# Ledger of designs, part 58: VH-VL binders against Cytochrome c oxidase assembly factor 8 (COA8)

Target 1, 167 residues: Cytochrome c oxidase assembly factor 8 (COA8), of Homo sapiens (Human) (q96il0)
Amino acid sequence: APERGAERRDTAPSGVSRFCPPRKSCHDWIGPPDKYSNLRPVHFYIPENESPLEQKLRKLRQETQEWNQQFWANQNLTFSKEKEEFIHSRLKTKGLGLRTESGQKATLNAEEMADFYKEFLSKNFQKHMYYNRDWYKRNFAITFFMGKVALERIWNKLKQKQKKRSN

## First folded at step 3 (VH-VL)

Design f110 (framework fv_ebronucimab)
Fold by OpenDDE, second read of step 6:
Structure f110 (fold): chain C 167 residues (1-167), chain A 121 residues (1-121), chain B 111 residues (1-111)
Amino acid sequence: as target 1 above (167 residues)
Amino acid sequence: EVQLVESGGGLVQPGRSLRLSCAASGFTFDDYAMNWVRQAPGKGLEWVSGISWDSGYISYADSVQGRFTISRDNGKNSLYLQMNSLRAEDTALYFCAKGRLWFGPSAFDIWGQGTMVTVSS
Amino acid sequence: QSELTQPRSVSGSPGQSVTISCTGTSSDVGGYNYVSWYQQHPGKAPKLLISDVSKRPSGVPDRFSGSKSGNTASLTISGLQAEDEADYYCSSYAGSYTEYVFGTGTDVTVL
């Protein structure tokens, strides 16, 4: 009897694919979509003379990205699991096997799947509402600090121009 | 040095009010969510309340909801817990705990030594 | 708010490995990767050992490791030392803004 290889349940490794940008990069890099969250990670550039305000903005962006990655990774896993369970349950109830006569994975029709989506959305409605609220709050804060950093950069450029005119 | 120092604990009668304070030093206070965690004598840790960096999000444990009020003054690097309608069950060592993130979650990386609150008749 | 479930006590001999489980729900441990572990010695404040399921802060020995499967997080202490005798608590984000939940705590004894 062939030993059915224990499918290593790929526990979602907390390892965000550390796409390491080239060391000489002077800009933010966007990585490939994460296999769990399907979100593209951003590697934020750290300038040599990063101001405290720029650092604060970068940290906030990093935190927000990590938060998003974790949320969607877990949601996608939960969704996939519940979807599979739903399909299996419905097929069993219909007296159908998990595979068709042609050996293909048995699927439910669009109407049955619509019921799944409706139930899933209903069950996760509150979670999504909290996510959306927090997403807007985080992005508002990011935008606010982006504005502050922009003003700081303008001010620093003006000071440098004045100093060059005085010399 | 990064430090949290709690104060304002003491002995109080049931139904009375008490205000705890936590003074933060050695880090940028307004970059982090702050929390109160308590531990009753010989018991485990219980999360009491959390507040985001901007006070935009506030949460309470069910056990203290409607009785306790968390607040912060970022200009003074201070966290507060106003405790009203105190009960015997509120007897605990109250810790101030710093969050790792702006808006809440992850972990508490810095803790104070705690301030003891005793509610007794 | 329901506490996360931990074993009351775990014991091991010096040099052995012990594992502490922390079981929650899909709304806390299972829903997010914001599980943390704390060590508390008698009369001391808690110390962060692990954050974000498996991240070890600076100054925490590598013998401490964290993992998660489903609704259960685990702390493993490898190479158990006498100094590891303490109470251990898990914590998780509870899914509502700044809301957290702690585990019931586990007393670790070194035999």
Scores: ipSAE 0.287, ipTM 0.752, lowest interface PAE 1.9, mean pLDDT 89
Fold by ESMFold2-Fast, scan of step 3:
Structure f110 (fold): chain C 167 residues (1-167), chain A 121 residues (1-121), chain B 111 residues (1-111)
Amino acid sequence: as target 1 above (167 residues)
Amino acid sequence: EVQLVESGGGLVQPGRSLRLSCAASGFTFDDYAMNWVRQAPGKGLEWVSGISWDSGYISYADSVQGRFTISRDNGKNSLYLQMNSLRAEDTALYFCAKGRLWFGPSAFDIWGQGTMVTVSS
Amino acid sequence: QSELTQPRSVSGSPGQSVTISCTGTSSDVGGYNYVSWYQQHPGKAPKLLISDVSKRPSGVPDRFSGSKSGNTASLTISGLQAEDEADYYCSSYAGSYTEYVFGTGTDVTVL
């Protein structure tokens, strides 16, 4: 970036969010929203006693997060680009400038934008349907594995109580 | 060691059927999506079919849709490709390939050496 | 399906850089960040070289790098070496969890 400097300020604001979790964190850490996807990333903690089933759940959640972030980042960039191109095209057709007298970007009213939204939704209908299907299937799988992990933990607690009782 | 071994290829006449198998070892087979990829002699790679870890998702290339059926037996660590109504254009080395990630879209990190299918009269 | 478009061949001298393009559509390369590159030597199975546009698996030299802009992904081989002479294929996820498409392939010749 242009503002990237080698010098540090005397002190950083206490409200600064870090994108990296604290080292050796014992809990999952939730970061700030991604600029393009507008989704908050989760940084998963790996327990030293993680079971194979817990590992599968964690990897599924990590992979789903990455897939979801990439889809929405790409979708939002495509929407923004096509929206800007549509607005510029319509303003040029009307003989209007790209900025208002106040220096703000010129925009179309809601009625004029309806054509763009209708076309964008129509041409992206299949993509969004596949995304929604895949998103729900991924969340179903995550819920299923969460249930399996919960049952594993319950069973392990029962086994521990049994050992304490007998020994 | 992690490996995939294809079998079942051979010489077959046009219009007939052939069933390919892929035996997996050295990894937890039922955790990964599996794929068939083919390569005609002297030509490029062509993705043929893919199947999710639980057989809940299956897809095919347009060139084989309706003729080929992918399946898996997680209890036997095996992947299959049933090929019906074979054409000369199906002549190729058929590779078995494993998805890199547990779930969802991924690269293919482990490949077999392939089994040759020749369709001719 | 239509394959992803790659140049048929590229060539370079040892120590030079070569770049291979891979052009698709908004339904594959342009729509997702799941582009992979594979290296294939004669008589061998393909080897994964790059995943997720730009990530190198363990054991792949940093001379290999990937990038993507719009509907076109690129593989760059810097410091070209004799052993890099091979066929290179791009691939992209194409939807529905299990659907993929491969590129037409590029023959890299080290002069």
Scores: ipSAE 0.006, ipTM 0.519, lowest interface PAE 11.7, mean pLDDT 81

Design f111 (framework fv_ebronucimab)
Fold by OpenDDE, second read of step 6:
Structure f111 (fold): chain C 167 residues (1-167), chain A 121 residues (1-121), chain B 111 residues (1-111)
Amino acid sequence: as target 1 above (167 residues)
Amino acid sequence: EVQLVESGGGLVQPGRSLRLSCAASGFTFDDYAMNWVRQAPGKGLEWVSGISWDSGYISYADSVQGRFTISRDNGKNSLYLQMNSLRAEDTALYFCAKDKFLYSGWPFDIWGQGTMVTVSS
Amino acid sequence: QSELTQPRSVSGSPGQSVTISCTGTSSDVGGYNYVSWYQQHPGKAPKLLISDVSKRPSGVPDRFSGSKSGNTASLTISGLQAEDEADYYCSSYAGSYTEYVFGTGTDVTVL
């Protein structure tokens, strides 16, 4: 009897996008949106002669991407769960069924849903504030290292030109 | 006649898995949320898990969260409880219970006779 | 989730009235009118007696009545009969759609 593989609960996998770029890629690749975060993952190119500074930049970009993927995957799951809970709870409180007389899924009106969104945003306000703060910090650091890498590359090009003129 | 019939209970060792089934008849199964409720020998009733008619909402008691999985097949009029990492404290009679859909909402109006799960070394 | 508090046992003579209390919080019994009562005879499945605090399903005798005040719901059995000897459980909606809480149960004995 074939072992019916236990359907692995799609626990939000640790945000390693299963997207694999072509083996001969010499540039960064952008994957399709992740099913949980809805963010497009970036596969960063690793040059053969990556400098320590370039490596640090790449790692910081990767870590920041993973952080973003995890945050938004969790936020979207939480939102979806709380939204569904709100709808069901409100229908129950009103003494309404989960279906209409026509057998369609019962829904709340736009006003009631607006209340959900207000409550959800209010509840998650601090979390979003901290996210934004950390997002700016990470991007500032990335930008700073991008500048350093750019300067390093310029300097290396100048040294190579000087060496070619002296020979 | 409206009926719920539980099955799949038995004796299992701690850490093992078991799958319970509940067969529903006599009503439109896909119109109602379904639940599992358990009763340890000589103890009270404990709500275990619930699932909405469309499986769009699922909840668990803290005692079983991360170990148990409720699911349903509306085409087969069946409710399931996958129980993993079973513990001695999971020893109970497990009831399938129907939630009301209409204006009265919850409570559980129909119960099965239960299926006994014994977790012992 | 914390269980609703019920007395462990209640007893009465035939024809008397007995009352079972069910105490919860403002998040369950006090917050909603979704208190239910179940009767369970030994070796049997629970039977719904009362829904929505005081609604009696068809086939449930009128000697069973439910009420609520604050965070406490009550089941009253008037004209106690020998057949009423059973375990009684309250339950309440607990704030989430499919999250429910039961009481600790009350053993009713007929003397």
Scores: ipSAE 0.000, ipTM 0.559, lowest interface PAE 11.4, mean pLDDT 85
Fold by ESMFold2-Fast, scan of step 3:
Structure f111 (fold): chain C 167 residues (1-167), chain A 121 residues (1-121), chain B 111 residues (1-111)
Amino acid sequence: as target 1 above (167 residues)
Amino acid sequence: EVQLVESGGGLVQPGRSLRLSCAASGFTFDDYAMNWVRQAPGKGLEWVSGISWDSGYISYADSVQGRFTISRDNGKNSLYLQMNSLRAEDTALYFCAKDKFLYSGWPFDIWGQGTMVTVSS
Amino acid sequence: QSELTQPRSVSGSPGQSVTISCTGTSSDVGGYNYVSWYQQHPGKAPKLLISDVSKRPSGVPDRFSGSKSGNTASLTISGLQAEDEADYYCSSYAGSYTEYVFGTGTDVTVL
C-alpha cells in the first residue's frame, strides 16, 4: 500500500502561504499566519481510503481557503498602501516630518485616522459586500457537502456492522 | 466518456432570438460551474456567461448583458443560452465549457466542439 | 469588461524557448492565482494547457511552464516543437461572481 506523504503540499492552489506540516500527521494541521493575508493556513490530511465525495469536500475547502487568502492578501496590501499615503499627505499638510525623533514612523491620532477609515470602508463597501456574499455561499456549499460526507460515513458504518454480525 | 455536446446554432436574422443547448455526460453535472465561450470567425475567445452549480451565481459579459440568459437543468444534465435581440457581432462558434468545480474554479477542463451561430440579413 | 493583453504573434526555431506574456490588472491577473492557458489548433476546440498559474494537467509536457509577477502572467514553451504551432490564450478569474476574462490571443509560429 502506498504511504501517503504529509511531507509535501499536495494541494494545488499556487502557494500563497508556505508551511510544512508535521510528517506522518493523521489530522488537519494549522500553520502560522501568512505574511500577506494574516490568516492561518490549514493543511488537510488526505486519508488513504478517501471517497470521491470526501475528495470533493476537501478540494472545495482548499479552494475556498486559497480564495480567502488571496482576497485578504490583496486587501491588506491595498489598505497599508492607502493608509501610508493618507498619513504622509496629512503630515505634509501640517508641516510635520515623516518620522519621530526616536526614528519611528510618525502617525496620526485616532480622530484624524477616523476620516481615513470611514473613507476606506465607503470606497470598498461593494467589494466587501461581494466578498461576504461569496464567503457565505462557499460556506453553505461546504456545510452541504459535510452533511453528505457524514451521511456516507453513517451508511458505511451500518454496512460494516451488518457484515460483522454475519460472522 | 466525459462529453459536452452543443446544439441549436444556425442562421438567424438580426433582432431575432435563438436558444442554444449543451448536453453533458460522463460526469456529475451538478458538481460543476458551467460557461459559454464564443469565438467569431478568425478572432479570439470571448467569455459570454457563467453559472454556478446551483444557479446561485450567474454573470454575463458586458456585450451580452440584458440580451442573453444562461440557465441549467441539473435533472437533465443540460446547460442553455437564450439569445435575444441578436446582432451581427454575435456571429460566432459557441462553446460549452466545464469549470473545475462548483464556483469560479477557472480552468475550463472540458470543452464541447461548438455550435455555429450566424446573424445575417 | 477588458481583455488581457497578449502579443499578437511569437515565433521561434525548433529547440528554442519562447515566452508569451499576459497582462491584466490588480482585479484579475494581479489579484488572484487563477490564471489558465489554453492551446487551440486550427479547427479544434481549445485545450487546457496550464491552470492555477503554473499547474500542468496530466498529459501536458513539462516543457510548458507558467509564472506570474504582479499583473503579468507568462507562458514559457521550452524545446519548441512543430506541434506547438497554435494559438495560445490566457485567462483569469475577474473577481466578482462567475466572471472570466480571456487574453487577446497569441499565434505561435515554429520555423
Scores: ipSAE 0.014, ipTM 0.600, lowest interface PAE 7.6, mean pLDDT 82

Design f112 (framework fv_ebronucimab)
Fold by ESMFold2-Fast, scan of step 3:
Structure f112 (fold): chain C 167 residues (1-167), chain A 121 residues (1-121), chain B 111 residues (1-111)
Amino acid sequence: as target 1 above (167 residues)
Amino acid sequence: EVQLVESGGGLVQPGRSLRLSCAASGFTFDDYAMNWVRQAPGKGLEWVSGISWDSGYISYADSVQGRFTISRDNGKNSLYLQMNSLRAEDTALYFCAKHPYLFGTRAFDIWGQGTMVTVSS
Amino acid sequence: QSELTQPRSVSGSPGQSVTISCTGTSSDVGGYNYVSWYQQHPGKAPKLLISDVSKRPSGVPDRFSGSKSGNTASLTISGLQAEDEADYYCSSYAGSYTEYVFGTGTDVTVL
């Protein structure tokens, strides 16, 4: 079994295999694109001596990633589902079967699909606005906690430096 | 936390009008299609009307077409049903029901308790 | 609009399996994979039991399962329990983004 941290997998509490950060790396790891969302997940490195503040930041980033993954997985699946329904409805309206004479699925041309794409974009405009609002809110919170963690680390280093000078 | 609460039901005479309201809370009302479903005493469920999140798509059961009007006010998280030219056959418990816009479901996942409409002389 | 056809009643003993059929047309059950099932106890609002033919929402026991073949959808309740005694309704998407139809309903009696 390779000793490369990037290729090592740990078993989740449920017994499912998952990706781990490289052993040598003290940084986050980026995985392959998710099957449903098509977004690359970030696997967060957990330091041995993680502070409560660092834990809050990590959990906030993990929660934000899960929210983001779920949103785009659902959006992509909703698009595919509504597209299938639209095609089925239009073929029914035309009196056409779901299969061509050759046995392949019947399709609509680009001009016929224009109304669906226009409606889907219009219908989802407000949903995307709410997503962007929440995305900014979450990123503001992450940035805020990143700042706090940075200040904590600077303060701890400064305290260590003062201790060494005092002795 | 997630709730739908209907109101506006009562006793009305045939030919009169009544307006039902449904107050939504605990979810993003603007993201979901909404429906009215009724149930006459001792009878089954009957879909009445549906409206998309933006009011761009509206449908009615044949039995109420031309008499009922569904509408929504997303700013107030409220759904409405204006019922005109009421008939004895419209006597039923009227439920407000949420239709999720998420993949994998075209179903009524959240229901209110219903409001009773009795059309009688 | 026509209602979806369900049997009036179905009965079974605790631990047995019962199946409820829901028959429509190519314009509803046969045309789409959006069939849902609802459980209604006396004096209560309906509760979503199955969506999209066979999917269970959180909190619904595994003993409830759904399927579809052609114009007929089916709900199967395995390991029948006393609390399963209720009315069951199917529903199908009927097109136009916002149009639906309900079944005639089935009374399940646990003997």
Scores: ipSAE 0.000, ipTM 0.458, lowest interface PAE 16.4, mean pLDDT 80

Design f113 (framework fv_ebronucimab)
Fold by ESMFold2-Fast, scan of step 3:
Structure f113 (fold): chain C 167 residues (1-167), chain A 122 residues (1-122), chain B 111 residues (1-111)
Amino acid sequence: as target 1 above (167 residues)
Amino acid sequence: EVQLVESGGGLVQPGRSLRLSCAASGFTFDDYAMNWVRQAPGKGLEWVSGISWDSGYISYADSVQGRFTISRDNGKNSLYLQMNSLRAEDTALYFCAKSWGLPYFTGAFDIWGQGTMVTVSS
Amino acid sequence: QSELTQPRSVSGSPGQSVTISCTGTSSDVGGYNYVSWYQQHPGKAPKLLISDVSKRPSGVPDRFSGSKSGNTASLTISGLQAEDEADYYCSSYAGSYTEYVFGTGTDVTVL
């Protein structure tokens, strides 16, 4: 719950009860959207013979996902809070209640909300720009390690083939 | 043994330049981001600059922006800090520090050198 | 300049517990789970004590523990020993613009 989409380290006791054996995927698993970030977490499959390099790549991808989740959870909460505060302030200034006659939450029209959106975007422009820089930086790192892992796998296959040929 | 060894510090006059070096051993240097962190005598720690594994991303503290240049030579397992237009306020022990995690700036500094003293005084 | 606020000093007796706070903003401590703690003895380099808010590196005693609530991170030293007398610094990742920010530092005295 609190670390949805974070690196999953499950040390549950050896399964003494509940064998329900539909074949489990040897692939990554995609979860439901996180309550706060609205992003779907990826739970990574860990191979039995994971190399140190493959482990580095997986952990880098997991940490990048966690960073991304935290950024958007914080942004969404900040947006929602400030939007509510803005609406409340404007309704109070107009002498209006917080609820309509039908009991629905009172809202401002799109024209009235334009000031809020302009201010929010302006205030958060620098933050979003730096998020994009971090995002590209992390993806370049992931791509590099993916390349190293691919070369390692090719090298290991070539080594295996060469050994078969010499025997 | 995992080790970082700084060199190049010394007494220098204001307005002059100085180049610091950090030699790394015992780990795969080109897999990690590297940093310079300084500490003025009797004061706290201040992050100065960082460089990614491939030199593709470099960042500086506002206090040194435009005056200091961080660089690395992965073939020599070495990190450098070129310090120009030195000021009295740059007087500090300068530590070389390795970022925990690969190869980005997030997380802790897990390996530190012993530091090299830079004194800027007339 | 250090941006994270720590108490100047904390003291305790051997066997007691002490807690050091580290207060930042939603752009550093509150925004990320990348808070670390460092122990520095006089004349020595800092030593990583806690990473990622609460994780202990190999070789760090379980007497040291870290936590975070909102914009404040905390380091707790239980079973205080004479060798724990040192300066303690927190640090947080603060985004790609700032990268890292350190705390003001706390002197721990074992009386």
Scores: ipSAE 0.000, ipTM 0.525, lowest interface PAE 13.2, mean pLDDT 81

Design f114 (framework fv_ebronucimab)
Fold by OpenDDE, second read of step 6:
Structure f114 (fold): chain C 167 residues (1-167), chain A 123 residues (1-123), chain B 111 residues (1-111)
Amino acid sequence: as target 1 above (167 residues)
Amino acid sequence: EVQLVESGGGLVQPGRSLRLSCAASGFTFDDYAMNWVRQAPGKGLEWVSGISWDSGYISYADSVQGRFTISRDNGKNSLYLQMNSLRAEDTALYFCAKTIRYFSWGPDAFDIWGQGTMVTVSS
Amino acid sequence: QSELTQPRSVSGSPGQSVTISCTGTSSDVGGYNYVSWYQQHPGKAPKLLISDVSKRPSGVPDRFSGSKSGNTASLTISGLQAEDEADYYCSSYAGSYTEYVFGTGTDVTVL
């Protein structure tokens, strides 16, 4: 049975950013833009004495980042594909090929491309609405946990000062 | 000399498959869209399928949609038509035809034709 | 498939002018300036005579001319010659469903 060459669906690789910060880093690092999402990944610092609350905050930030990376990687791929299809369709309607007689890539004018952008935004409007809603929910949760971590750190500092005064 | 030469025609039973080939010479094959046009015995011309210079766009007549597949190999200066689920109505002389315009798809005319290859579908 | 309508036959004497009509719709002949004409002798492949309604390729005699008005294209053969006896087909771009549509064909006889 001839092995049907599986068309490698360019599944947007779950792009673990190949960016590895220096091992001795004591702070969060920002990587270069991801090739698919164009978002800069953040490598979160893990303290040696990470509290359960700090760990929960870090995990939530990491999950939210991964969610954003996946969303925008997929959106950018879809956009690129639909843009190309639109250009090809419009060129066909005009009786034009994908290249000019000079061998240059045929392009549409700014007005025609404005129609594409309008259509694309209209088509993806609901998707963007859901994204924005979820983005706000996630960031609200992150902010809430940041507040809790800040309070915990203050409390721990106060306890340490009391113990030093009692000795 | 600019030439198109069709091959692969023959007698086949209904439901069978056949593959036509067209060999191009005398011009830059990968600069032009190519088409298949057929003519049933004693009938007029019917457009069957077209493919852009880069295979980026493909179209079919309704009569052959889902049954026929057009393809090209620019390295071999060759055009192909895979015909599946053949019917008696597909009996025709099949012509390979070149479009006039460079890198064009869509509205055009056919300036170069082959001599055709005969496909007969009969029980 | 909707074919473009042509007269079944047209005849003329040597030296006369004959005109072949090709009638379509606003979605083909009337919608685009991409009408072409082909000559086909018995047992031969079609030969392009006219493209883009009125453009004559190199090697086609000037006695062949093309025009269009509304949904009807026309091929005129002036100074009819014995060698002009053949079938003639119009073609047009047909838009989204069919890329090209041909006419029903016209048999031209020289009397």
Scores: ipSAE 0.006, ipTM 0.576, lowest interface PAE 10.1, mean pLDDT 86
Fold by ESMFold2-Fast, scan of step 3:
Structure f114 (fold): chain C 167 residues (1-167), chain A 123 residues (1-123), chain B 111 residues (1-111)
Amino acid sequence: as target 1 above (167 residues)
Amino acid sequence: EVQLVESGGGLVQPGRSLRLSCAASGFTFDDYAMNWVRQAPGKGLEWVSGISWDSGYISYADSVQGRFTISRDNGKNSLYLQMNSLRAEDTALYFCAKTIRYFSWGPDAFDIWGQGTMVTVSS
Amino acid sequence: QSELTQPRSVSGSPGQSVTISCTGTSSDVGGYNYVSWYQQHPGKAPKLLISDVSKRPSGVPDRFSGSKSGNTASLTISGLQAEDEADYYCSSYAGSYTEYVFGTGTDVTVL
């Protein structure tokens, strides 16, 4: 009964689609790819005696995941929307319908689509540069806090060893 | 109690300088990006400047770039805005605002605001 | 920096719905899913109402909702109440980490 309640979730904090782990895990859980971002959400395990520093690291990792999920969901939706608009506009300019006689979806050839890709990349160049810069900055911060957590664990092990010697 | 308290505003002549301070309490100051937002009497909100948690990223509105300098002292839980070459159009209530997310290097919103400090630039 | 465009005022009767638009460019509202909305009563600091286009912070009633289409974000207030009479501002991330832009503001009047 409590186990069933613990397994139920509406959504991840980032607004990612709801998923239910088979059981409360003692490890991080990786879900299926999100429909919009195509990224797999991670459910982070919370240790019973989590330190404030460990909590900061976990929250930083969660916040980074939320940011990454939102960026790619927006990017993929924008790409899909603009691609459909471009195809529709070019077919209309050519005097062609959206479907062939056989009922297949009408498409543009690779040379025509190259114009769209070039324009899309050019238009989004600054956005992608900032994304890459943010991505590396966030990973540097995560690495920094991982190092602090590692040092905390070493210090705690040393204190525990000293107490055992005294006893 | 999570709180931001601005100070340092006042009446100042055009061409002079003022330094605003924002004191933070009730949260871990060095985990969050901080921003200054101003509002001229009877007018709307205008973003002025922002600084990341580590001071690694700093941005200014075009209207203040080259005249204002944002800085922070994480050891003192304080945010500052050094305002030089003040103009009549800088007259506004200046708010200090905190981002929601830890270690903001990207898009965010402002969940905690101070009550503001009034800067009046007049001869 | 260009401000985001909002209508100067909108009005409604108690129980009605009102919608406030916020129009930017592909470099702010259109380029990112990071639009926030703020409510400001006279003489008070702004209060965060919506973040990330449609996410409501704890304590904000569900009658406030946000959406976005292209370069335009919208705030909808359903079941309008007298206490909703205030100024409303949209804001968007503007691309340079700590860079943001605010909307021109909308005065909501409950008639």
Scores: ipSAE 0.008, ipTM 0.566, lowest interface PAE 8.2, mean pLDDT 82

